VH-VL binders against Prolyl 4-hydroxylase subunit alpha (phyA). Designs and how they scored, part 24

Target 1, 225 residues: Prolyl 4-hydroxylase subunit alpha (phyA), of Dictyostelium discoideum (Social amoeba) (q86kr9)
Amino acid sequence: KIFNKESLNQLEKKGYLIIDNFLNDLNKINLIYDESYNQFKENKLIEAGMNKGTDKWKDKSIRGDYIQWIHRDSNSRIQDKDLSSTIRNINYLLDKLDLIKNEFDNVIPNFNSIKTQTQLAVYLNGGRYIKHRDSFYSSESLTISRRITMIYYVNKDWKKGDGGELRLYTNNPNNTNQKELKQTEEFIDIEPIADRLLIFLSPFLEHEVLQCNFEPRIAITTWIY
Short names: E, the ipSAE of ESMFold2; O, the ipSAE of OpenDDE; V2, 0.75 times the mean of E and O plus 0.25 times the DockQ between their complexes.

## First folded at step 13 (VH-VL)

Design f1 (from e2 with heavy chain D108Y Y109D; framework fv_cixutumumab; at its last look DockQ between E and O 0.21; V2 from the best seeds 0.00; counts 0 for: pae E 10.3 > 2, placed apart)
Fold by ESMFold2, look of step 13:
Structure f1 (fold): chain C 225 residues (1-225), chain A 125 residues (1-125), chain B 108 residues (1-108)
Amino acid sequence: as target 1 above (225 residues)
Amino acid sequence: EVQLVQSGAEVKKPGSSVKVSCKASGGTFSSYAISWVRQAPGQGLEWMGGIIPIFGTANYAQKFQGRVTITADKSTSTAYMELSSLRSEDTAVYYCARGYDEYYDYGYDYYMDVWGKGTTVTVSS
Amino acid sequence: SSELTQDPAVSVALGQTVRITCQGDSLRSYYATWYQQKPGQAPILVIYGENNRPSGIPDRFSGSSSGNTASLTITGAQAEDEADYYCNSRDSSGNHVVFGGGTKLTVL
């Protein structure tokens, strides 16, 4: 259960929530970490890329993570059966994130979520991802827009100086006051520590992954459409 | 699991219309795209158009613009494709398919993971 | 003529590796998706999102792309892989879906 008066107010006003000790189960956290890193070590991940208009390309100066898309059917089962046997504890996490999706549907009028998309991302030493936004609102094409970003971190031994923080740009996420549109860029650096769940409004909050001085940096992201 | 059940084979005369149905069971019908793809005898696959039922707006291939109408009825979980002004070259198998329209970090993807068995439409004088 | 171009036929010896190619300008911007179709049957999705396999598709199937070309690779080809293979993507505008002309794979 994540929604109460305080958390809803923060999400509305700040555009993000941070939930620490989300699973609160060290054994599960360790299993998710191991499953995630094993996907990388077994060469199941690919280098991430970027679509820029009509071009498709990969460029580590823009993003340097390795990714795997995790597809689940309408019954919350991993569609790739070989993958399913190797990520059971990641799938447990995704079931927990579905409960949060259901809470959005129940507590936010007319939210009406329609699907989720999940990515496992692993950064190596030196990896980064420049400032970007997870969605651009569109109501006129076949493109269905991401509305909520949820990022779960498993980096058990992370310490200050390791890098890899998520820089979240927080200026004007829900502000309708025209006088404040010229604000200096405001941000918070979110440490990617184990069992942290970050939730933010996909269309409004730009973010970046600062350069890693450690490996692996593991994050599991679910978007709600 | 999602299944798509299509209406039965039809024989039509040139100049008439045909309306093929595609009933979905399982899943969230309103939020998936339903595409229509045809295949003439001995020919390849040809995308005709699609609809996302919750949004209600259909998207049509240019070749079929003005002759095809794609609709959805959320209450019955059924999509429809109506093709008008039929010609003999419209003789084909007509498939419906559940489509995903997803954004990946280096591109968009549109793929059809569940297909109906097809509806044969024969246009003969 | 199609915006996506495939060779009409390729052959592979049993147990060998074959690559089926698809070319089109839109593949610089959009993923190629691959379908298998056997005679008298509906197509089956085999590769999406560049290199994702749906449940039930053997790991001998893989996808890749570079520039304007996408490839479906079958390693260790089996007799049951004999079929037509279609690539699929968005057109150059991004608003419509297009199929390649199909490639008939014969396993010798």
Scores: ipSAE 0.005, ipTM 0.511, lowest interface PAE 10.3, mean pLDDT 81
Fold by OpenDDE, look of step 13:
Structure f1 (fold): chain C 225 residues (1-225), chain A 125 residues (1-125), chain B 108 residues (1-108)
Amino acid sequence: as target 1 above (225 residues)
Amino acid sequence: EVQLVQSGAEVKKPGSSVKVSCKASGGTFSSYAISWVRQAPGQGLEWMGGIIPIFGTANYAQKFQGRVTITADKSTSTAYMELSSLRSEDTAVYYCARGYDEYYDYGYDYYMDVWGKGTTVTVSS
Amino acid sequence: SSELTQDPAVSVALGQTVRITCQGDSLRSYYATWYQQKPGQAPILVIYGENNRPSGIPDRFSGSSSGNTASLTITGAQAEDEADYYCNSRDSSGNHVVFGGGTKLTVL
């Protein structure tokens, strides 16, 4: 059991939860870091941007991360054999995150998760991501949208001043309609320290990645649909 | 191979109701939505509404709100579309289709990759 | 609600290239999906995710988008490509699905 009564209450009331020492395994953390960075070094990541087919808009001032999608099937298997062999420890992490998903299914009535989507993201010095929302979910929509965002950080030597914090804008998690969401000036800065897992409600909380003053900034994001 | 098997042709009088079924065979509803699309003779495709069986939530095109009811039975992998207060203009082929919704960075996609063969509904006096 | 518009009819010579265009505000936010329909048949998915082809769809079919438009291109039209083509997308709200009016493609 990952969630206790307090953590669920936190998630419900504030819309986010921070879990430190998630894996609590230094070896695994190091291996995940190495695998992640290796994917970047091997040019397996692409510059992120606003992608619409051939009409791609890239602006590092808007979004400066490099990303790689990690696709797993319904059986939680990476179908790309080459990828599967090179990111085994990342996959281990994803398995742990699946446990969280399963727990949501068990503790939240009618949660009924559909699928997950995972993205490895690397930021370089100067990289940032402007304020955005991960989901445009509406309870009246036919759209299957991201409902939960889980961000796992692998930054072993991060120090205050290095930048790259996630600024999470706190909003009313009870708003179920995106049209009713109000902009808020309230926020918290979350340090991207190693083995930290951030969970938040995708439809309700806007966030940004503050400018990085170090590199690489590595995060693995998994969305629950 | 996933197939959508629809119920047979219907002949109805004006003012009556029709309920068309769509059963998934060779697979499950999975993470897909079931959409209903109709096509009147010589006309284009018209989306009526859809349902996500897992959630049991349906939404409808504004044109059909209040007159159409879409339901799904997960245990039988069957979706239903009931259209009431039938009019002659409701004469059409009614299709069910499996819809897939995907989120991309700053983009969304919805596509229907599996279609039923259609159910002809004729409304006549 | 938003709508999608497309030309009701276009023609192409055998072996030539034709582009069918769909226009609508929702296309700024959502990818277009394209369906082919022949008389007496159910629609067939030919392009999704702007430029993805399902299995069995020839590579002469491609998709593109620009601004509030999406296009289906057939490079080297074949006789069997004669059909009605419908664009499809979510509406601007994302709560509904909308179709274009369809384009009848004649191969000359």
Scores: ipSAE 0.028, ipTM 0.632, lowest interface PAE 3.7, mean pLDDT 87
ESMFold2 (binder alone), look of step 13: mean pLDDT 90; pTM 0.934

Design f2 (from e2 with heavy chain S31Y; framework fv_cixutumumab; at its last look DockQ between E and O 0.28; V2 from the best seeds 0.00; counts 0 for: pae E 13.9 > 2)
Fold by OpenDDE, look of step 13:
Structure f2 (fold): chain C 225 residues (1-225), chain A 125 residues (1-125), chain B 108 residues (1-108)
Amino acid sequence: as target 1 above (225 residues)
Amino acid sequence: EVQLVQSGAEVKKPGSSVKVSCKASGGTFSYYAISWVRQAPGQGLEWMGGIIPIFGTANYAQKFQGRVTITADKSTSTAYMELSSLRSEDTAVYYCARGYDEYYDYGDYYYMDVWGKGTTVTVSS
Amino acid sequence: SSELTQDPAVSVALGQTVRITCQGDSLRSYYATWYQQKPGQAPILVIYGENNRPSGIPDRFSGSSSGNTASLTITGAQAEDEADYYCNSRDSSGNHVVFGGGTKLTVL
């Protein structure tokens, strides 16, 4: 089991959980870093923007990351053969994250996860992402929304002052309706250090990526639906 | 293969109610939505409402608000649509469909990939 | 509630290309979904999302979007493509689903 009673309580009460030394394999971490950075160098990532349907706009001062979607099918297989061959260790990570998803299904009554989405994100110097929410969950809506956000970091040489922290705004996890969510000024800054996994409740916690003073800042985000 | 099996044809009097069932087979009855869509003779498709069975809450088109009730029984993987105060204009084929609402950073889309064969409801004096 | 509008009827010569367009404010926020319906049959999903085809749908079907419009294009229309086509999307609120009025496609 990945989660103990304490970790589940933490997630329930605080809305987030930080796991350090998630893989605890320096070789794998280095390989994931290399694969991630290579995808960026090979121009496999696109500039992220604010997109809704056909309306698209870009402002690096608002969102400055480069992103690549990593699509896996229902069998947890990357269908893109080229991609599959080039990010084998990232895929290894995703398999580990699937174990977490499965554990949620087992330990949380009626969780019944339906799918995951994964995004590789790279920030350059000066890059940031303003305060936002990953999900606007409502039980009264037909929308299938993100319920869990998992962010894995592979920044090997990150040090204080380099920026790029994830500022997580702590909200009342008991607010189950998006209409009842209130903005809070309380927050924690999470350092994007290597082999750290951040898990938080997508519908409840707003977050931002503080300005990066280093590059590349690499994170792999997986959402559980 | 996922299939949606609907109940049989109904003939109703004006002012009465009709309840149509839609049973899912061959798959999971999870977070996808069951939508109800009707089509009057020679007319277009009209969305009535939908439900995510796991949540048990339904959304309705404004036109049918207060007159339609959509429910789901997770234990039997069956969704229901009840329409009350029937009028002649309610004569139509009623479809249930499995719906997905997917989100990506570049946009959202809703689609119904599996449809029942439809249930004919005739309202006549 | 937002509405989607379609031309009621279009025609295309066999082997030619035809575009069916759907227009509505909600299409700025949501992708259109397209359904094909033949007489006496339930609708069939043909295009969803950016340009996704379900299994069994020929590659001559494609989807596109621009502004508040979405289009279904059939490149090289076949006789069997004669049908009614409906666009579908969430409304502007995102809480409801709406259909266009449908377009009857005649293959000449």
Scores: ipSAE 0.107, ipTM 0.686, lowest interface PAE 2.5, mean pLDDT 88
Fold by ESMFold2, look of step 13:
Order: C-alpha cells, then structure tokens, then sequence
Structure f2 (fold): chain C 225 residues (1-225), chain A 125 residues (1-125), chain B 108 residues (1-108)
C-alpha cells in the first residue's frame, strides 16, 4: 500500500513519489536484472526512436537507449508466447505495479484507469535521453493519454559518479506560464539504484537521463492511462 | 483473442444512409480507439474517423465532416459508423480497426493492429 | 493541406532488396506506420513507430525515416511479399489520421 494522507498530498503538490526497497526481495531483484539484461544480450531490443528532422539515422544525441515493449492480456499474461518464458520475474513486478494502479483507482476520486503500457529500457555506456515530458493533455489529439509514469530500477552496482541519474524538473507548474519569472531551473537528480520505484504525474514533470558512465542501466517503465 | 465482427453487405440508393456495425469480442473495447477506414474499388485506403469509447468523443476526417456519425455502445462492445447523403462514389469496402495512439517528444504514432473483414456498401440507382 | 505521397508502383527481382517511400510534411513530427494488403483481404500491420514489427512479421521487413520521408525496406524479397503497401501517419495539425496513396509491389 503506498497511499496515505501524506503521500497523496505530496503527489498533488510536488507531482512525484520515491519508494525505496519496493520489492524488498534480493532474489527477485537479481532475477529481474538477469532477465532484463538477457533480452539485450539476445538481441531482442531495438534502438529507441527519436524526434524527426532531415536525419535518416537514429539520433543518439537525443536518446540512446534500447527498448522492448511488453504487452499483457486481460489475465496479466505476457501476450508474446516466446517472450513469456524468458521474463517471468519481470511479469511478477508488473503484477505488483498493477496493485499500485488499483490503489490509484480506489483512493483518488474519479481516477478510473483505462490501461497500462510497459517498456524495458537498457542504456549502454555514453547513453542519455534529453529533457522531455511523457505526455501533454491535448483535447485535439486522438490519444488515450498517459497520466502516471512509474519507473522501476534494478541497477545493483550503481555508485555515485556512474551517471545515468534521472533529472526530474520540479519547477512550480503554476509559475511556468508567467513571463516575469527568472529562468531558474529547479530539479532533483534521482539515482537509478536497485529496487527504487519512482512515480510521477506524466503531463507535469519534465525529466532527462543524464549520460551513463556505466552499463547496463536498466529501467522498467509502466504508464497508467 | 480480439476480433472485430462487422455487419453484412448493403445495397443502397443515392441520397439514403447506411449504418455499419463493428462488434468487438475478447477485447477491452472501452479502452481502445475504433477507427473506420474505407476503400473504393481499385482505390487506396481512406481514414473516415474514429472514437474512443470510454470518452465517447468522435474525431472525423475533414472530407467526411457533416456526413459521417461515429458512435459506440460500451454495453454491447459495438461501434457504429453512419454515412448519410450517399453517392455512387461512396461505393466501397468499409473497415473498422482497433487503434493505439501514443505520445512521445519524438512524435506520436498511431497504428491499427486488429481489423474487421470489411462491409461492402454498394450505392446504385 | 497535408498529405502523404507514395510512388504508385515498384518492382523488385526475387531475392533482392526494395525500398518503398512515403513523403509528407507531417512526417517531420509524426512517425509512419506501414500496412500490407493483398487482393480481397483487410490490411495487416507490418511496421509501426520507427521500426517495430508485430509478432509474425518476418525480419526482412524494416522501417526508417529522416526529414519528411519514411521508408519501408524489404530485404531478400519473396513472392508472397507481392502486395499493396500503405503508409499511415497524422496530418500536419496532428488531429487527423492520413494514408498515403499506396504502392503496388511486384516481385519479378
């Protein structure tokens, strides 16, 4: 259970929550790490897409991760049958994230979640992802919009100086459209340490992945719509 | 698995209307966009519009604005497309398809992973 | 005002590589999706996003894009690849979905 009066207030005011020791099970953490890295080592990931221009190649100056989309059916089973046997412990994690989705539905009035979407991402040495948002509210888009971003980290040997922090920009949203404000950035750097779950409001918080000086940097992201 | 079952072929006179149904089975109807795409004989694909059933909001291609109405009934998992003031040029196969729409800083992409078999509509005097 | 342009037809010798192109201003902002259609059948999804293949699509199919142009590449073309191919994206406003005119691929 992650919601009480304090955590709900923080989510509404600051837009994010950090939960450490989420699974609190070293064997599970190790198995998820191994499953994630094995997908990369077995060439089951693709280079992530980037913003378009005249460039015909992938643009690593914007985004340098390798990704895999993980799809589940209504019974929480991995739809890709070849994949399902190789990521059983990732699927266990996704079941735990579904419990958080249910908490959103139960304790936040009118939340009414629609679906989830999950991505495995692996960064190599030198990889980065420039500042971006995961969604914008737009009434003119045929979009089932992402509302919540949940990122689970498994980087067991991460230490200060390795890079790959998620820089989360915490600027006051009420002041974003005021022209008279000084251009002062407020941010926190979130270390991608193992068993950390980061939850934030997808439309409101810009973020980036700082350059990695290690590999692999592994993150499993689930969006709630 | 997910299937989209469309209503049967129709023959219509000019000036009348047609309403084609698209029933989803084995799926999560309320959560996905349902798009309507038509194809005249020997011609390419044309997107007509779509609906997101949970929100009830339809979006229409400019060409069909004012002639097409797209609705969804969540209780029966069925989407409908009605085209009015039919002309001979409206003779086509009409497909429904389940769509996904994702947003990223690098641009949105939209794709339709499950298609109905199509409903042939013939408009003749 | 925005639309997607494809060559009406291309040919490839059996076993050779072919590219099918799609051009439009909206492709600077939105990725293209590719569909294959054989006579009398509904379209099937071949490539979505930049280069994602659905389950069951052979790895000889790939996608790429740069600027206002997207491409579908088939390496080692086979007889069963003979079909119509459509690109699909958003229009320049982002509000509507648009298809290219289609490209008939003939495998010689």
Amino acid sequence: as target 1 above (225 residues)
Amino acid sequence: EVQLVQSGAEVKKPGSSVKVSCKASGGTFSYYAISWVRQAPGQGLEWMGGIIPIFGTANYAQKFQGRVTITADKSTSTAYMELSSLRSEDTAVYYCARGYDEYYDYGDYYYMDVWGKGTTVTVSS
Amino acid sequence: SSELTQDPAVSVALGQTVRITCQGDSLRSYYATWYQQKPGQAPILVIYGENNRPSGIPDRFSGSSSGNTASLTITGAQAEDEADYYCNSRDSSGNHVVFGGGTKLTVL
Scores: ipSAE 0.000, ipTM 0.450, lowest interface PAE 13.9, mean pLDDT 81
ESMFold2 (binder alone), look of step 13: mean pLDDT 89; pTM 0.927

Design f3 (from e2 with heavy chain D101L Y109S; framework fv_cixutumumab; at its last read DockQ between E and O 0.57; V2 from the best seeds 0.00; counts 0 for: pae E 11.7 > 2)
Fold by ESMFold2, look of step 13:
Structure f3 (fold): chain C 225 residues (1-225), chain A 125 residues (1-125), chain B 108 residues (1-108)
Amino acid sequence: as target 1 above (225 residues)
Amino acid sequence: EVQLVQSGAEVKKPGSSVKVSCKASGGTFSSYAISWVRQAPGQGLEWMGGIIPIFGTANYAQKFQGRVTITADKSTSTAYMELSSLRSEDTAVYYCARGYLEYYDYGDSYYMDVWGKGTTVTVSS
Amino acid sequence: SSELTQDPAVSVALGQTVRITCQGDSLRSYYATWYQQKPGQAPILVIYGENNRPSGIPDRFSGSSSGNTASLTITGAQAEDEADYYCNSRDSSGNHVVFGGGTKLTVL
């Protein structure tokens, strides 16, 4: 469970939560790491892109990860049956993340989640992802979509200096007028250590992945709509 | 299941303003965007702006910035579009529509799946 | 460059296949959405995303895209398909919504 009086207050005030030792099961963590890296080593990931379709435009100055979308049916089963045999421990993680989605629905008035979306991302040495926002409903954007970003990390041997931190821009979303935003920019660098779950409000917190000096950097992201 | 019911036709003089309402039923009003789209006689569709009621954020097409105000009242599940300084070229049918964004592997898709029947606004002198 | 361009009119013989196209630079980054509109009526969503049809839209309607071009295809065109068709997407910045100019489909 992630919600108590203290954690709800932090999410409301700061827009993010960090939960360390989320699974608290070294065997599961190791299996998830191995499954994730094996997807890359077996050429099952594609280079991430900002453009769609058969004219795949990849620009590593924007993002340099390799990705795989993981689709589950209404019974929490991996839709691709060839994939399902190779990521069963990742699917276990996704079941645990669904419990958090249920907590949002049960604890936050009128949350009423619609769906989730999950991506496995692997960065190699030198990889990065420039500053971006996961949702487009800023003061200049109409679209509604992702409301919660949850990122699970499995980087077992990460040490300070390795790079690949997630820089989370933490400007006060409720009190900052747009004129003051650039002059009061605040951030925290989130170390992508194993068994860490980062939860943040997708619409309010821009972020980036700082350049990696190690590989693989593995993250599994679930968005709640 | 979601329905959008718009206010009735309006006849206005140049220089005045108009406020069109859009009442939602059969769903959670605060959890989706409401867009406003107009269509002049014999012309195409033109997006004016929209609002996301749960976040209170309104967004306007550049052409209408400064003349349009879009608001929402969650207690009545109603969105409003007010267009000021009316000109004869503002004669059009004004639609409200529910918007949603869906993400795919290499891109995303924005769509408006429920539309109101439209409100005719006539600006004549 | 952010404008979506459609041919103003296209014709199809009854029972034949037609493609309605939409071109714009933003279509490299964002999928097009397609709407059907008959005279005096509100638009109706016919295609969104990766060739998705909402409930009630016949399977003769399909969508595709390549590069900066999106297409709506109607196979086995029927008389009731005679309408205006609009493509719609986000602009190149992703901040706004834009429509194409519309294509009038005439079923002969």
Scores: ipSAE 0.005, ipTM 0.480, lowest interface PAE 11.7, mean pLDDT 80
Fold by OpenDDE, fold request of step 20:
Structure f3 (fold): chain C 225 residues (1-225), chain A 125 residues (1-125), chain B 108 residues (1-108)
Amino acid sequence: as target 1 above (225 residues)
Amino acid sequence: EVQLVQSGAEVKKPGSSVKVSCKASGGTFSSYAISWVRQAPGQGLEWMGGIIPIFGTANYAQKFQGRVTITADKSTSTAYMELSSLRSEDTAVYYCARGYLEYYDYGDSYYMDVWGKGTTVTVSS
Amino acid sequence: SSELTQDPAVSVALGQTVRITCQGDSLRSYYATWYQQKPGQAPILVIYGENNRPSGIPDRFSGSSSGNTASLTITGAQAEDEADYYCNSRDSSGNHVVFGGGTKLTVL
């Protein structure tokens, strides 16, 4: 079991959970790092963009990550055959994350997850991502939106001062809806250390990536719908 | 793997109503977005509306608003589409489909990945 | 409501490349989705997002977008690709779903 009573209570009350030593396998961590970095070196990642309405743009001062979307089918198979052969260990991680999704289905009444979405992101020195929300989930939507954000870090040599922390703006998920979300000065900084998994409620918690003073900063994000 | 099984063909008189069913096998039906799409003979696809069973509220295309009712029964994993005041122009194949909305950096993507085989509704005097 | 438009018919020689284009204001905001439909069959999802192919869809199918347009490209058309192709997206409001009029592709 990944979740105990305490962890579930934390998610319910605070809206986030940090799990260290998630895989607890140094070899796997190293391989995931290598695969991730290799995808970047092979130019499989592209500069991330921004959108608002009809506007689409790139701005490194706002969002400086390079990203690759990893698509898996209903059988948890990577759709791109070439990609599947090159990121086997990342896929191993994603399988572990699926266990978390399944556990949510078991422990949270009527959670009934429908899918996941995964993004590999790499930041370079000077890279950042301003304050944002991952989900604009509403009951009036055409479909179910992102409900859970899971971020896995593989930064083996990260030290204090290197930057790239995730600043999570804490809200009470029980008292917050999308329309009532306001900017808050309450936050926690989460170090992007290796084998750390951050889980938080996508619709309720804003977050940002602080400026990186090292490179590469590597994170794998999976959203549960 | 999720499959959508639809009810059989219907023959109706003008002015009557038809109710088509769509049963999902497997998966988490309550959280799926089920859409209804029709296609008249020799014509294109036309979205009618959709529902998320857990919310119970349906969205409708403006063209069909007031004449179509989309419902869902979570206990039987079945969605329904009822069309009233039938006209000859309502003769079509009616499909149910599962929809997703994914978010990307440059925009959102709506897509329907699983479709029923369709239900033929014929409206004739 | 917003509309999507596409050419009613196009032809391509066997082994050649063809592009089917969809146009509409909603495409400025949302990615187009593409479906293939053969006679007597339900539509099949072939492209979603920018250029995502579901499992089972050949790699000769690709998607692209520019401005208020989206395109489905078949590189090296095969005989079995003869079908109707529909583009799809949310409308400008985001609260409804819309289809293009469909394009009949003939493989010569």
Scores: ipSAE 0.901, ipTM 0.946, lowest interface PAE 0.6, mean pLDDT 94
ESMFold2 (binder alone), look of step 13: mean pLDDT 89; pTM 0.929
OpenDDE, look of step 13: ipSAE 0.586; ipTM 0.856
ESMFold2, look of step 14: ipSAE 0.000; ipTM 0.470
ESMFold2 (binder alone), look of step 14: mean pLDDT 89; pTM 0.930
OpenDDE, look of step 14: ipSAE 0.425; ipTM 0.798
ESMFold2, fold request of step 20: ipSAE 0.000, 0.000, 0.000; ipTM 0.449, 0.471, 0.467
ESMFold2 (binder alone), fold request of step 20: mean pLDDT 90, 90, 90; pTM 0.935, 0.935, 0.932
OpenDDE, fold request of step 20: ipSAE 0.868, 0.879; ipTM 0.930, 0.937
ESMFold2, last read: ipSAE 0.000, 0.000, 0.000; ipTM 0.497, 0.487, 0.480
ESMFold2 (binder alone), last read: mean pLDDT 90, 90, 90; pTM 0.932, 0.934, 0.935
OpenDDE, last read: ipSAE 0.868, 0.733, 0.263; ipTM 0.931, 0.892, 0.744

